VHH binders against p46559. Designs and how they scored, part 26

Target 1, 369 residues: p46559
Amino acid sequence: MTAIEKFFTEKSPDSEQVLLKVIELGIDFLGGEWKNVDKSQVNVSRVHGGQSNHMFHVTSSTSATPYLLRIHRQPPSQVFTDTVNLAIFSERGLGPKLYGFFEGGRMEEFLPSKTFDVNDVLVPENSRKIGAIFPLYHSINVPVSKSRRCVHLMREWLNGYESLGGGDYEILPTTVNYSDHPKSVSIKDLNHEIDNFEKWSTEIFEHTLVFSHNDLASTNILELNSTKELVLIDWEFGTYNWRGFDLAMHLSETAIDYRVPFPPGIKMNGDLIDNPPNIQIFCEAYVEADKKLKNRSPSDPTAEVKALIQECQFFWPLTNLFWALSAMKHSLLKFENGVDLDVQARDRLAVYFHLKPRSQKIYEELSKK
Key: E = the ipSAE of ESMFold2; O = the ipSAE of OpenDDE; V2 = 0.75 times the mean of E and O plus 0.25 times the DockQ between their complexes.

## First folded at step 9 (VHH; framework vhh_7xy4_2)

Design r4 (at its last look DockQ between E and O 0.20; V2 from the best seeds 0.00; counts 0 for: pae E 12.3 > 2, grease 25 > 24.2, placed apart)
Fold by OpenDDE, look of step 9:
Structure r4 (fold): chain B 369 residues (1-369), chain A 123 residues (1-123)
Amino acid sequence: as target 1 above (369 residues)
Amino acid sequence: QLQLVESGGGLVQPGGSLRLSCAASGFTFSDYYMAWVRQPHGKGLEYIATISDSGSYTYYSDSVKGRFTISRDNAKNTLYLQMNSLKPEDTAMYYCAKGTYVEGSTLYRFDYKGQGTQVTVSS
C-alpha cells in the first residue's frame, strides 16, 4: 500500500487532515477559487463502484471546481496506460477531463452519472446503446503500439505466476457446471493454448485490429444523468487488439455477477454464457453505427451481423483465459478485491475449455475461405 | 422488522458435531444470499460459509471446508450450519448474516446479522 493510499483509507473523509489535503490538491492542480476555500466549506464523500481504485468526490460550497479524486491500487504500468488514455479521451470529449495526476493518484472531472450494474447491461436497449458506441472508440487512432496487448499480458501473467512459484493448476469449477475440461493444466499447457489462439487470431482476424478497451465490465460504463449518453471509463487495459476480443470481453462479462455479498464474491451464469440473449441486438447496433461512422452502406447487413456474431463467439473463450491467468497470478500475491481469485480462475478456465471447441471450428471454417 | 435468531450452539468436545439454525423473519428470505460468520473472542469477524438465494451453490472458507455444511430451507425461512469434526479453534460466537446488494466493493457486506450463538469446543 502506498503512502497516499494509506492516508485516504485510514482517515475519515471528514477529518481535518483529509480536508486540508484535498484543498491542497485543488490549489495545486486547479487553482482559482480553491485558493479561497476553507476546510469548513469542503465535503469529501467516498464513491463506490470500482474495484481497482479508491474514489472520492470532492466538493465545496464555493465556486471552486469539484473533482473526483482517484487513488490507485493498480500496478504502475496500468496506471500509466490508464492516465495516458484518459488524457487522450479528455481532449477528444470522450470521457472525463483530466485535471491532474500525481504519484499514486489523479484528479478527474466528476460526471454526474449512473454506473451500470450487471442487470443494466442485460437490458436489451442498453446493450444496443453499448454496441452502438463501440465503433466510435474503435475508430480512434491512438499513438501507441499496435501490437495485440492481450497476448502479451497473458504471457506476462503466466510467467509471473510461475515466478511466484505457481505450478500445475487444478480446475474445480464452483459457480458453473461444466465438466468438459481437464482436471488440471500445466504452465506448458497454458502456453500452448495462448499460442494456438494467437495463431488462429492472426490468420483470420489480423485485419480487425482496433484500439480497444479490453475490460468493459458493467461498472466501467457510465450513463450521464443529463443526456443519458454512455461513457466508457477505466482504460487501464486500453490498447490495440482484435475487435472481436474487445466486443467479446464485454459480452462475456455480462454473464458474470459480482454482486455476491459474501465469499467468493462472484457467480457466473452458464445459461448466459451458452446463450447470450443480446448478442444479436448488440452486433446489429455495432454494424449500423459503424456504417454511419464510415459513411458506407454494407452490401449485406445481415451477413455482416452474422459475421460479427461469429467473431465475438470466436474470441469469447479467450477473454476467459485472459482473466483466468490474471486471477492465477494475483491470487498468489494475495490481492484482495472482494473476489476469490482462485474461484474466478477455475471457473473461467472451465468456461474456456467448454467454449474452445467452437472457436476451433470457426477457425477451421474461416481458414478455408 | 428484520430478525435473525440463531440457535443450536453449546459446549462440545473436540471431534464432536453441532447443528446451528437461524430463523429469519421480516424479509423475503428466498431472495437473499445468506452466510455464517463467526467471531472468536478478541478476534475479528470471519466469513466461513455462503449460500446463494436459491441454495444452488455454496462456498466455504478453507478453515471449515470438508467439515461444515451450509444449507437452507426457503419454505421455512431457516438457514442451517452442520458442523462436524469440531476443533478447539472453532470456538467462537456464530452469527447468521443476511446479504445485501453490493457492486464493485472490496468488502463483503451484510445489512443484518443475528445476536449469535456461542459454540465452545473444549475437552
Scores: ipSAE 0.367, ipTM 0.766, lowest interface PAE 1.1, mean pLDDT 92
Fold by ESMFold2, look of step 9:
Structure r4 (fold): chain B 369 residues (1-369), chain A 123 residues (1-123)
Amino acid sequence: as target 1 above (369 residues)
Amino acid sequence: QLQLVESGGGLVQPGGSLRLSCAASGFTFSDYYMAWVRQPHGKGLEYIATISDSGSYTYYSDSVKGRFTISRDNAKNTLYLQMNSLKPEDTAMYYCAKGTYVEGSTLYRFDYKGQGTQVTVSS
């Protein structure tokens, strides 16, 4: 744990030390408006930052600019990339302003907003708006490696799992009722799965590469109070990737219910695992917005929507493998985030193997010339 | 304004039964997971039962599994806890709690805001 993370996790947000620290940060990055703020005028409230961050809303009773303080819990390389990505999207009006960054954290604009939950995402008008905004983000040229895909992070997590002493992983018990998966998988088996999907994706979807969010669960979608426009946040898993993975991640996360007490803090909704009710509206909105952004001549819009749905279905199991590998590594680290990481890993592996045959069939169909 | 009003507590002998109720108002009850939590005197909170918004998913802690039943009536905005085979260890203040996502997070928490209802299991 970094010194800054220890400081903000071991002390109460209302302690003198924390109040003075956030004033110092305000002075250092926002300047003179914070120089005469007294600790008695400052409020620091915790906003939970999911698996990757400790987050605090910092305000004062003065005119000093309030800010969101983000203290990172994950490896520095992913943190730095997320900060660069925030700055790029912020400049285009597609995200909160970046006020500053430092080793272990950053300061950003607090956006008065509603954070979506899975029920909000499934409302048809909201799903249409989400589908329509994705192409705007996908059109941005981000100056990072284009050769790394979601599989880079997956390999890093699997290597980390092995380095921490992990071995064969037992998939049972699960909370889902599937039987079409192995009882256990080896690290070799999992590397094989990653390699297969990378090969398949590169052969048939290379033309779909875009800079992708890779983690668009409902809680990373803000609806601005003022305009009702949507903003996508938390780009820490961003890479160039096949767009179908990015879209499938969003869609597949509608089957995940985090609104259960810990333990386990997670539940798969069997009715939604592979057939979200919003996929048609979402994909229609994406195709329409993408055509408009690229000023493309219309071809066969119905066929394009069907093809995009097929892209999402192809990548669907890979999104579950992605989080299973993360959960396997972080379970060995005893990482605490309100979710039983072994339950998550086992359930997501079961879903992965259950859905993989559909992806293989799509690959076979599309690879015929 | 959000309100949770617990009732149905009381003094009961070991092996007895009680049924707790929680009347909810000020929010769309059927949109939220609900829970029962308890706090024995001088001890921390224990989340003992949870029910999904539709009522189709339930969770029970090991300490009450098989003895307690959580249920809800969304038409009446009411949460219930049927407690059977009560033990002295079940003596506690019982609260109902409304589930919510912590803003900007995947963490889900249960806020208890009522006065609670005391359950005492003794001779």
Scores: ipSAE 0.000, ipTM 0.297, lowest interface PAE 12.3, mean pLDDT 84
ESMFold2 (binder alone), look of step 9: mean pLDDT 83; pTM 0.839

Design r5 (at its last look DockQ between E and O 0.26; V2 from the best seeds 0.00; counts 0 for: pae E 9.8 > 2)
Fold by ESMFold2, look of step 9:
Structure r5 (fold): chain B 369 residues (1-369), chain A 123 residues (1-123)
Amino acid sequence: as target 1 above (369 residues)
Amino acid sequence: QLQLVESGGGLVQPGGSLRLSCAASGFTFSDYYMAWVRQPHGKGLEYIATISDSGSYTYYSDSVKGRFTISRDNAKNTLYLQMNSLKPEDTAMYYCAKGSPYRLPSGYRFDYKGQGTQVTVSS
């Protein structure tokens, strides 16, 4: 653990040392507004962060610019990529301003906002807004590798699971009641699943490659208090990827309730998995916004929406396999994140196999051309 | 200021009952999942019961299932644990814990726990 992480986790946010440190950071990165701030005028409060940061809202009773302080838990290479992604979106007005960065952390604009939950995402107007904003982000040329996709991270997690002593994995779903899955899967079986989906995706959807968020759960969506516009945050899984995976990830996460207290800290809603209520509105909004952004006239909007829905349905099981593999590895590391990772892995594998036949059928239909 | 104050602990004979209370203040109680957690002397924390913000979902560890009942009164900002058929292995410090409505990083599943109330089951 870095010195800066120890400082902010071992000391109380209201301690003199922390108050003086955040004033120092304000002076160093935001300038003279902070030079006249006394520690008695400063408030530092911990706010909910993503999986990989300690986050603090720093304010004062003065006119000094408030800021969000992020103290990273991640290794430096992932921190670098996340910060570059933030800076790119910040410049385009699609994210908070980046005020500064340093070893182990960064300072950014605090956006007075509401963080969405799964109920908010399912409100039809909110689904429409989310569908409409995706093409803006998908249109950005981010200068990172275009060859590293979701399947590469999946293979890394599966290799990590094996190297930690993992073997055959028994599928015993807890929060879903599917039975159309194998009793267990081997590492070889799971590599076969990844390989098949990569083959199918490359053959049919390679032309859909965009820079993708890959983790757009509800908690990564902010609604700005002032404008009601949406901002997508926490791009730590951002890569180029097939756009259908990005869209399906968002849709599939609406069926997953992380508000259930630990244990198990997760519940999958089988009804929403089988009958997603927002997919039509979401895809309609995406198609319309993408056409407007690209100055195209709609030729057959109904057909284009149906095709996008089919694209999302194709990738839906892959999003569950993606997180199942992460959960399998991190369960062996005994990570405590408020979710029973074996429950997550088992339920997501059950969902994967339940939905896979639909993806295979879509592949077969589209490969006819 | 956020506070969780546990009460209702004490000494009880095996087979007896106790009812624990947790008075919450400084936050909107009805927005948060709550839990009871216990720590026997010299051992780690055990999360034994969880209740959703509305009270519609409850969970119990196998060690207490069928004997303990978690409940809440959102109008009084109070969490309860009814403990029946107490056993010597239930002897521990009992804490209530405040959850979060959102995914949390490792180690932040529950944002705050109180000072605790001692339960001793003996003789």
Scores: ipSAE 0.005, ipTM 0.297, lowest interface PAE 9.8, mean pLDDT 84
Fold by OpenDDE, look of step 9:
Structure r5 (fold): chain B 369 residues (1-369), chain A 123 residues (1-123)
Amino acid sequence: as target 1 above (369 residues)
Amino acid sequence: QLQLVESGGGLVQPGGSLRLSCAASGFTFSDYYMAWVRQPHGKGLEYIATISDSGSYTYYSDSVKGRFTISRDNAKNTLYLQMNSLKPEDTAMYYCAKGSPYRLPSGYRFDYKGQGTQVTVSS
């Protein structure tokens, strides 16, 4: 835990120390009316939402600009990526403004909004809206490496797991009832899985590389109170990737409930995994919005939607492997985010092996064309 | 007013059994995850068992897995913990806890817990 994290988590938001600190931050990064703010005029409230950060809404009874204070819990590399992405989006009007950043935290524009939960993203109309907004983000040209970052991260996490003393991993699902998985997987086995998907994806989907969110869980979607527009946040994994991976990442997350208040803090819904209810609506909206954005001539929308659904289905297991490997590594580091990481890893591996044959079939089919 | 009242604790010999009950009132019991937590003397709180709102899903800590069973009767607004094969290390104050959708500053994810019932396992 960083010093600043300790400071804001151990002290009450209404403590004199916290009030003076947020005034200091206001003066340092925003200036203006913050120079005239007294501690008695300041209110600090904790904002609940994402698992990876501590968030506080800082307001005053003056004309000083309110702001969201974010104290990071994620690794520095992710913080860097997230901050850079936020800065870019800030300038393009695609997210909250970045007011400043410092070691262990940042100051952002506070957007009065509702954070989506797992129920919200399952509403058909919301799924349509989310599908329609993706092309806008995927069309952004970001001056970062165009490499498929998901593969790199998976290998990095797996290597990290091994370096931390991890060995063969037993797959014992807790919240899902799949049985068509191996009893255990070795490091070698997992590397082989990564290699296969990299090969398949490169051969049939290389032309689909786009700047991707790669972590669009429900809690990373804001609905603005004023306009009801959606804003995507938490771009700590924002990098170029296969389009289908990014879309599948969101869809696969709709089947996962993190609202479990006690250990294991996670529950997967097998029915939603096997039969995602909104995949059709989501993909239809994506195709329509993408055509509009690119001023493309009318084509066979039915065929395009079908193709996109297939693309999402292909990448669906890979999204689970991605997070399984993350969970495996971080469990050894005793990272606490309210979720039992071993349970998550085991369940996601079970899902991966359950869905993998479908992806292989898709590859075989598309490779013949 | 929200209330959780635990009962059923007591002194038991190693290898013995106890059944704890928690009577809930003041909220819609069937809408919330519930849990049992325990606190040994001089130690922090430990989650030991979780049950979903409908009772269809249960989870146990490794320390009690295979020995303890959490259940609920939504019609009676009651949470249960059947404890078998009790060990001296199970000695603690046991609390019934109501689930919260939000993480609390303390790090726990319950918004209310009862007064607790003492369980002592000793020869």
Scores: ipSAE 0.086, ipTM 0.606, lowest interface PAE 2.1, mean pLDDT 91
ESMFold2 (binder alone), look of step 9: mean pLDDT 83; pTM 0.845

Design r6 (at its last look DockQ between E and O 0.15; V2 from the best seeds 0.00; counts 0 for: pae E 11.2 > 2, placed apart)
Fold by ESMFold2, look of step 9:
Structure r6 (fold): chain B 369 residues (1-369), chain A 125 residues (1-125)
Amino acid sequence: as target 1 above (369 residues)
Amino acid sequence: QLQLVESGGGLVQPGGSLRLSCAASGFTFSDYYMAWVRQPHGKGLEYIATISDSGDYTYYSDSVKGRFTISRDNAKNTLYLQMNSLKPEDTAMYYCAKGSPSYRFDSTGYRFDYKGQGTQVTVSS
């Protein structure tokens, strides 16, 4: 644990030492607004931030700008990309402002907002808004590696699983009722699945490469209180990737309910897995917004929407394989987050094999063209 | 001051019924999933049932499915458990628990971060 992490985890948020420290940070990065703030005027509240960071909302009874303090729990090498992404989006007004960063943490804008849940993302107007904002982010040229697609992280997780002593994995679905999957898969089988999807994706979708969020679950979408505009947060999985994966990730996450009690802390909604009700309006909004952003006249909007739906359907099973591999590795690390990671891995593998034939058919159809 | 106060326990014959209540205060009740858990004498806590913040989704352990019904009244800040066809194996201290919503994908699961003092249910002939 770093010294700064120890400081903020071992001391009470209302201790004199923490109050003076956050005033010091306010002065250092926000300037004169904080110079006359007394410790009695400061409030520091812990915020739910997941497992990657300790997060604190810092406010005062003065006019000094409040901020969100993020203290990293991960090694510096794992947070570098997230920091670069935040800085790029902050400068473009497409996310929380970055007020500063330092060894072990950063300060960013607190956005008064509502966080979406799985029900919010299925409301038609919200689906339209979400579909319409993706092209804004997809149009940004982020100066990071274009070769580190989603498959790179999938291979890292599978290699990590093997290094931790993992072997053949039994597919024993709990929250889904599928049987069209193998009883178990080997590491070799899973590497074959990754290799096939990489080959297919590169052959037919390489032209769709964009900087992607790759993790747009409902909880990463904020609706601003003031404007009702949406803001995407938490770009820790951001990479260049095929846009269809990014869109399919959002759509596939609408089928997953994390609000269920532990155990298992997760349920996949079978009605939404094959036939998400929002895919049409979501893709229509994407195509419309992308055309407006690029000053293109519509050529055939119906055909373009149909093609984008096919892209989403192609990548849908890959999004489930992606998180299954993460869950397999982190289950061996005994990572506890209120979800039974073996239930998640098993259910997502079952979904992957259930949907894979559709992706293979799409590949075969498009590779002939 | 967050409080959960269970009531409605007692002695009942096998096959009988009881209705448990949990009065909540010190938090916005309608924002949280709620659950009933039980502790048989000398054993650990056992999950019984969970209900969503709106009441639209319910979940039951296999040991109580079809016999117990969880419900809530958000206007009265009260959680209920209707217990029918009671068995001696249902004898336990019953607790009300408050859920905690997750705001991140990596921590999107739901947890129970508080329970009350409990109410005793005893099923004996």
Scores: ipSAE 0.000, ipTM 0.269, lowest interface PAE 11.2, mean pLDDT 83
Fold by OpenDDE, look of step 9:
Structure r6 (fold): chain B 369 residues (1-369), chain A 125 residues (1-125)
Amino acid sequence: as target 1 above (369 residues)
Amino acid sequence: QLQLVESGGGLVQPGGSLRLSCAASGFTFSDYYMAWVRQPHGKGLEYIATISDSGDYTYYSDSVKGRFTISRDNAKNTLYLQMNSLKPEDTAMYYCAKGSPSYRFDSTGYRFDYKGQGTQVTVSS
């Protein structure tokens, strides 16, 4: 735990120390009216919804600019990536403004909004809206490595798991009822799975590389109160990736409910996994918006949508493998986020092995063309 | 008005058994995850067991696994906790807790929006 994290987690938001600290931050990064703000005029309220950060809404009874204070809990590498991405989006008007960053935290624009939940993302109209905004983000040219980070991260997590003393992993699904998986997987087995998908993806989808969010769960989608427009947040995994992986990541998350109030803190819906209800409307919206953005004449929209659906289906199991490996590593670190990471890992591995044959079939079909 | 009323607590010898009940009212009982939590004297709230809305999934803390069984009767709006092989360490106030649909975590790390008044369980020779 960083010094600043300790400071904001151990002290009450209404404590004099916290009030003076947020004034100091306001003066240092925003200046202006913050120089005249008294502690009696300041209100600090904790914002709930994020698992990876501590968030506070800082306001005053003056004309000083309110801000969201974010205290990081994630690794420095993720903080760096997230901050850089936020800075870029800030300048382009695609997210909250970044007011400043410091060791262990940042200040950003507070956006009055509703955070989506699992029910919100299942509403067909919302799915359409989400599909329609993806092309805008995917069209951004970000001056970062064009490497496929998902593969790198998977290998990194798996290596981390091994380094922490992890061995063969038993697959015992808890919230899903799949049985077409191995009893256990070795580190070697998992590396082989990564290798196969890397090979397949490189051969048939290399031309689809785009800047990607790679973690678009419901809680990372804000609906602005004023305009009802959607804003994507939490870009800590923002890197270039296969388009289909990023889209499948979102779709696969729509089948996962994190509202479980007690352990295991997670529930997957097999019906939604096998038959995602909104994949058609989501992909239609994506194709339409992408064409509009690129000023392309409609050729065969139906064929294009079908192809995109297939692309999403291909990457669907890989998104589960991705998070399974993360969960495996972090479980050994006793990371606490309200979710049983072993349950999550086992269930996601079950989903991976259940869907993998479909992906292989798609590869075989497309590789012959 | 939401109500959770626990019963069945009492004094028992080590190795003994108790069955706790929680009568729920004021909400659609069958739509929510339910849990048992306990608070030893002078200590914080401790999670014990969880049961899904339909009762198809149950989960337990390591401290009670194999000894305690959580169950529910949705037709009767009642939550149960069968406690076997009780130990002195199990002495606490036991509470029935209603799950919250919110993503918000409270200070305990759980998401419940209502807790009963509790029933005292004392395990002593």
Scores: ipSAE 0.295, ipTM 0.738, lowest interface PAE 1.3, mean pLDDT 91
ESMFold2 (binder alone), look of step 9: mean pLDDT 83; pTM 0.848

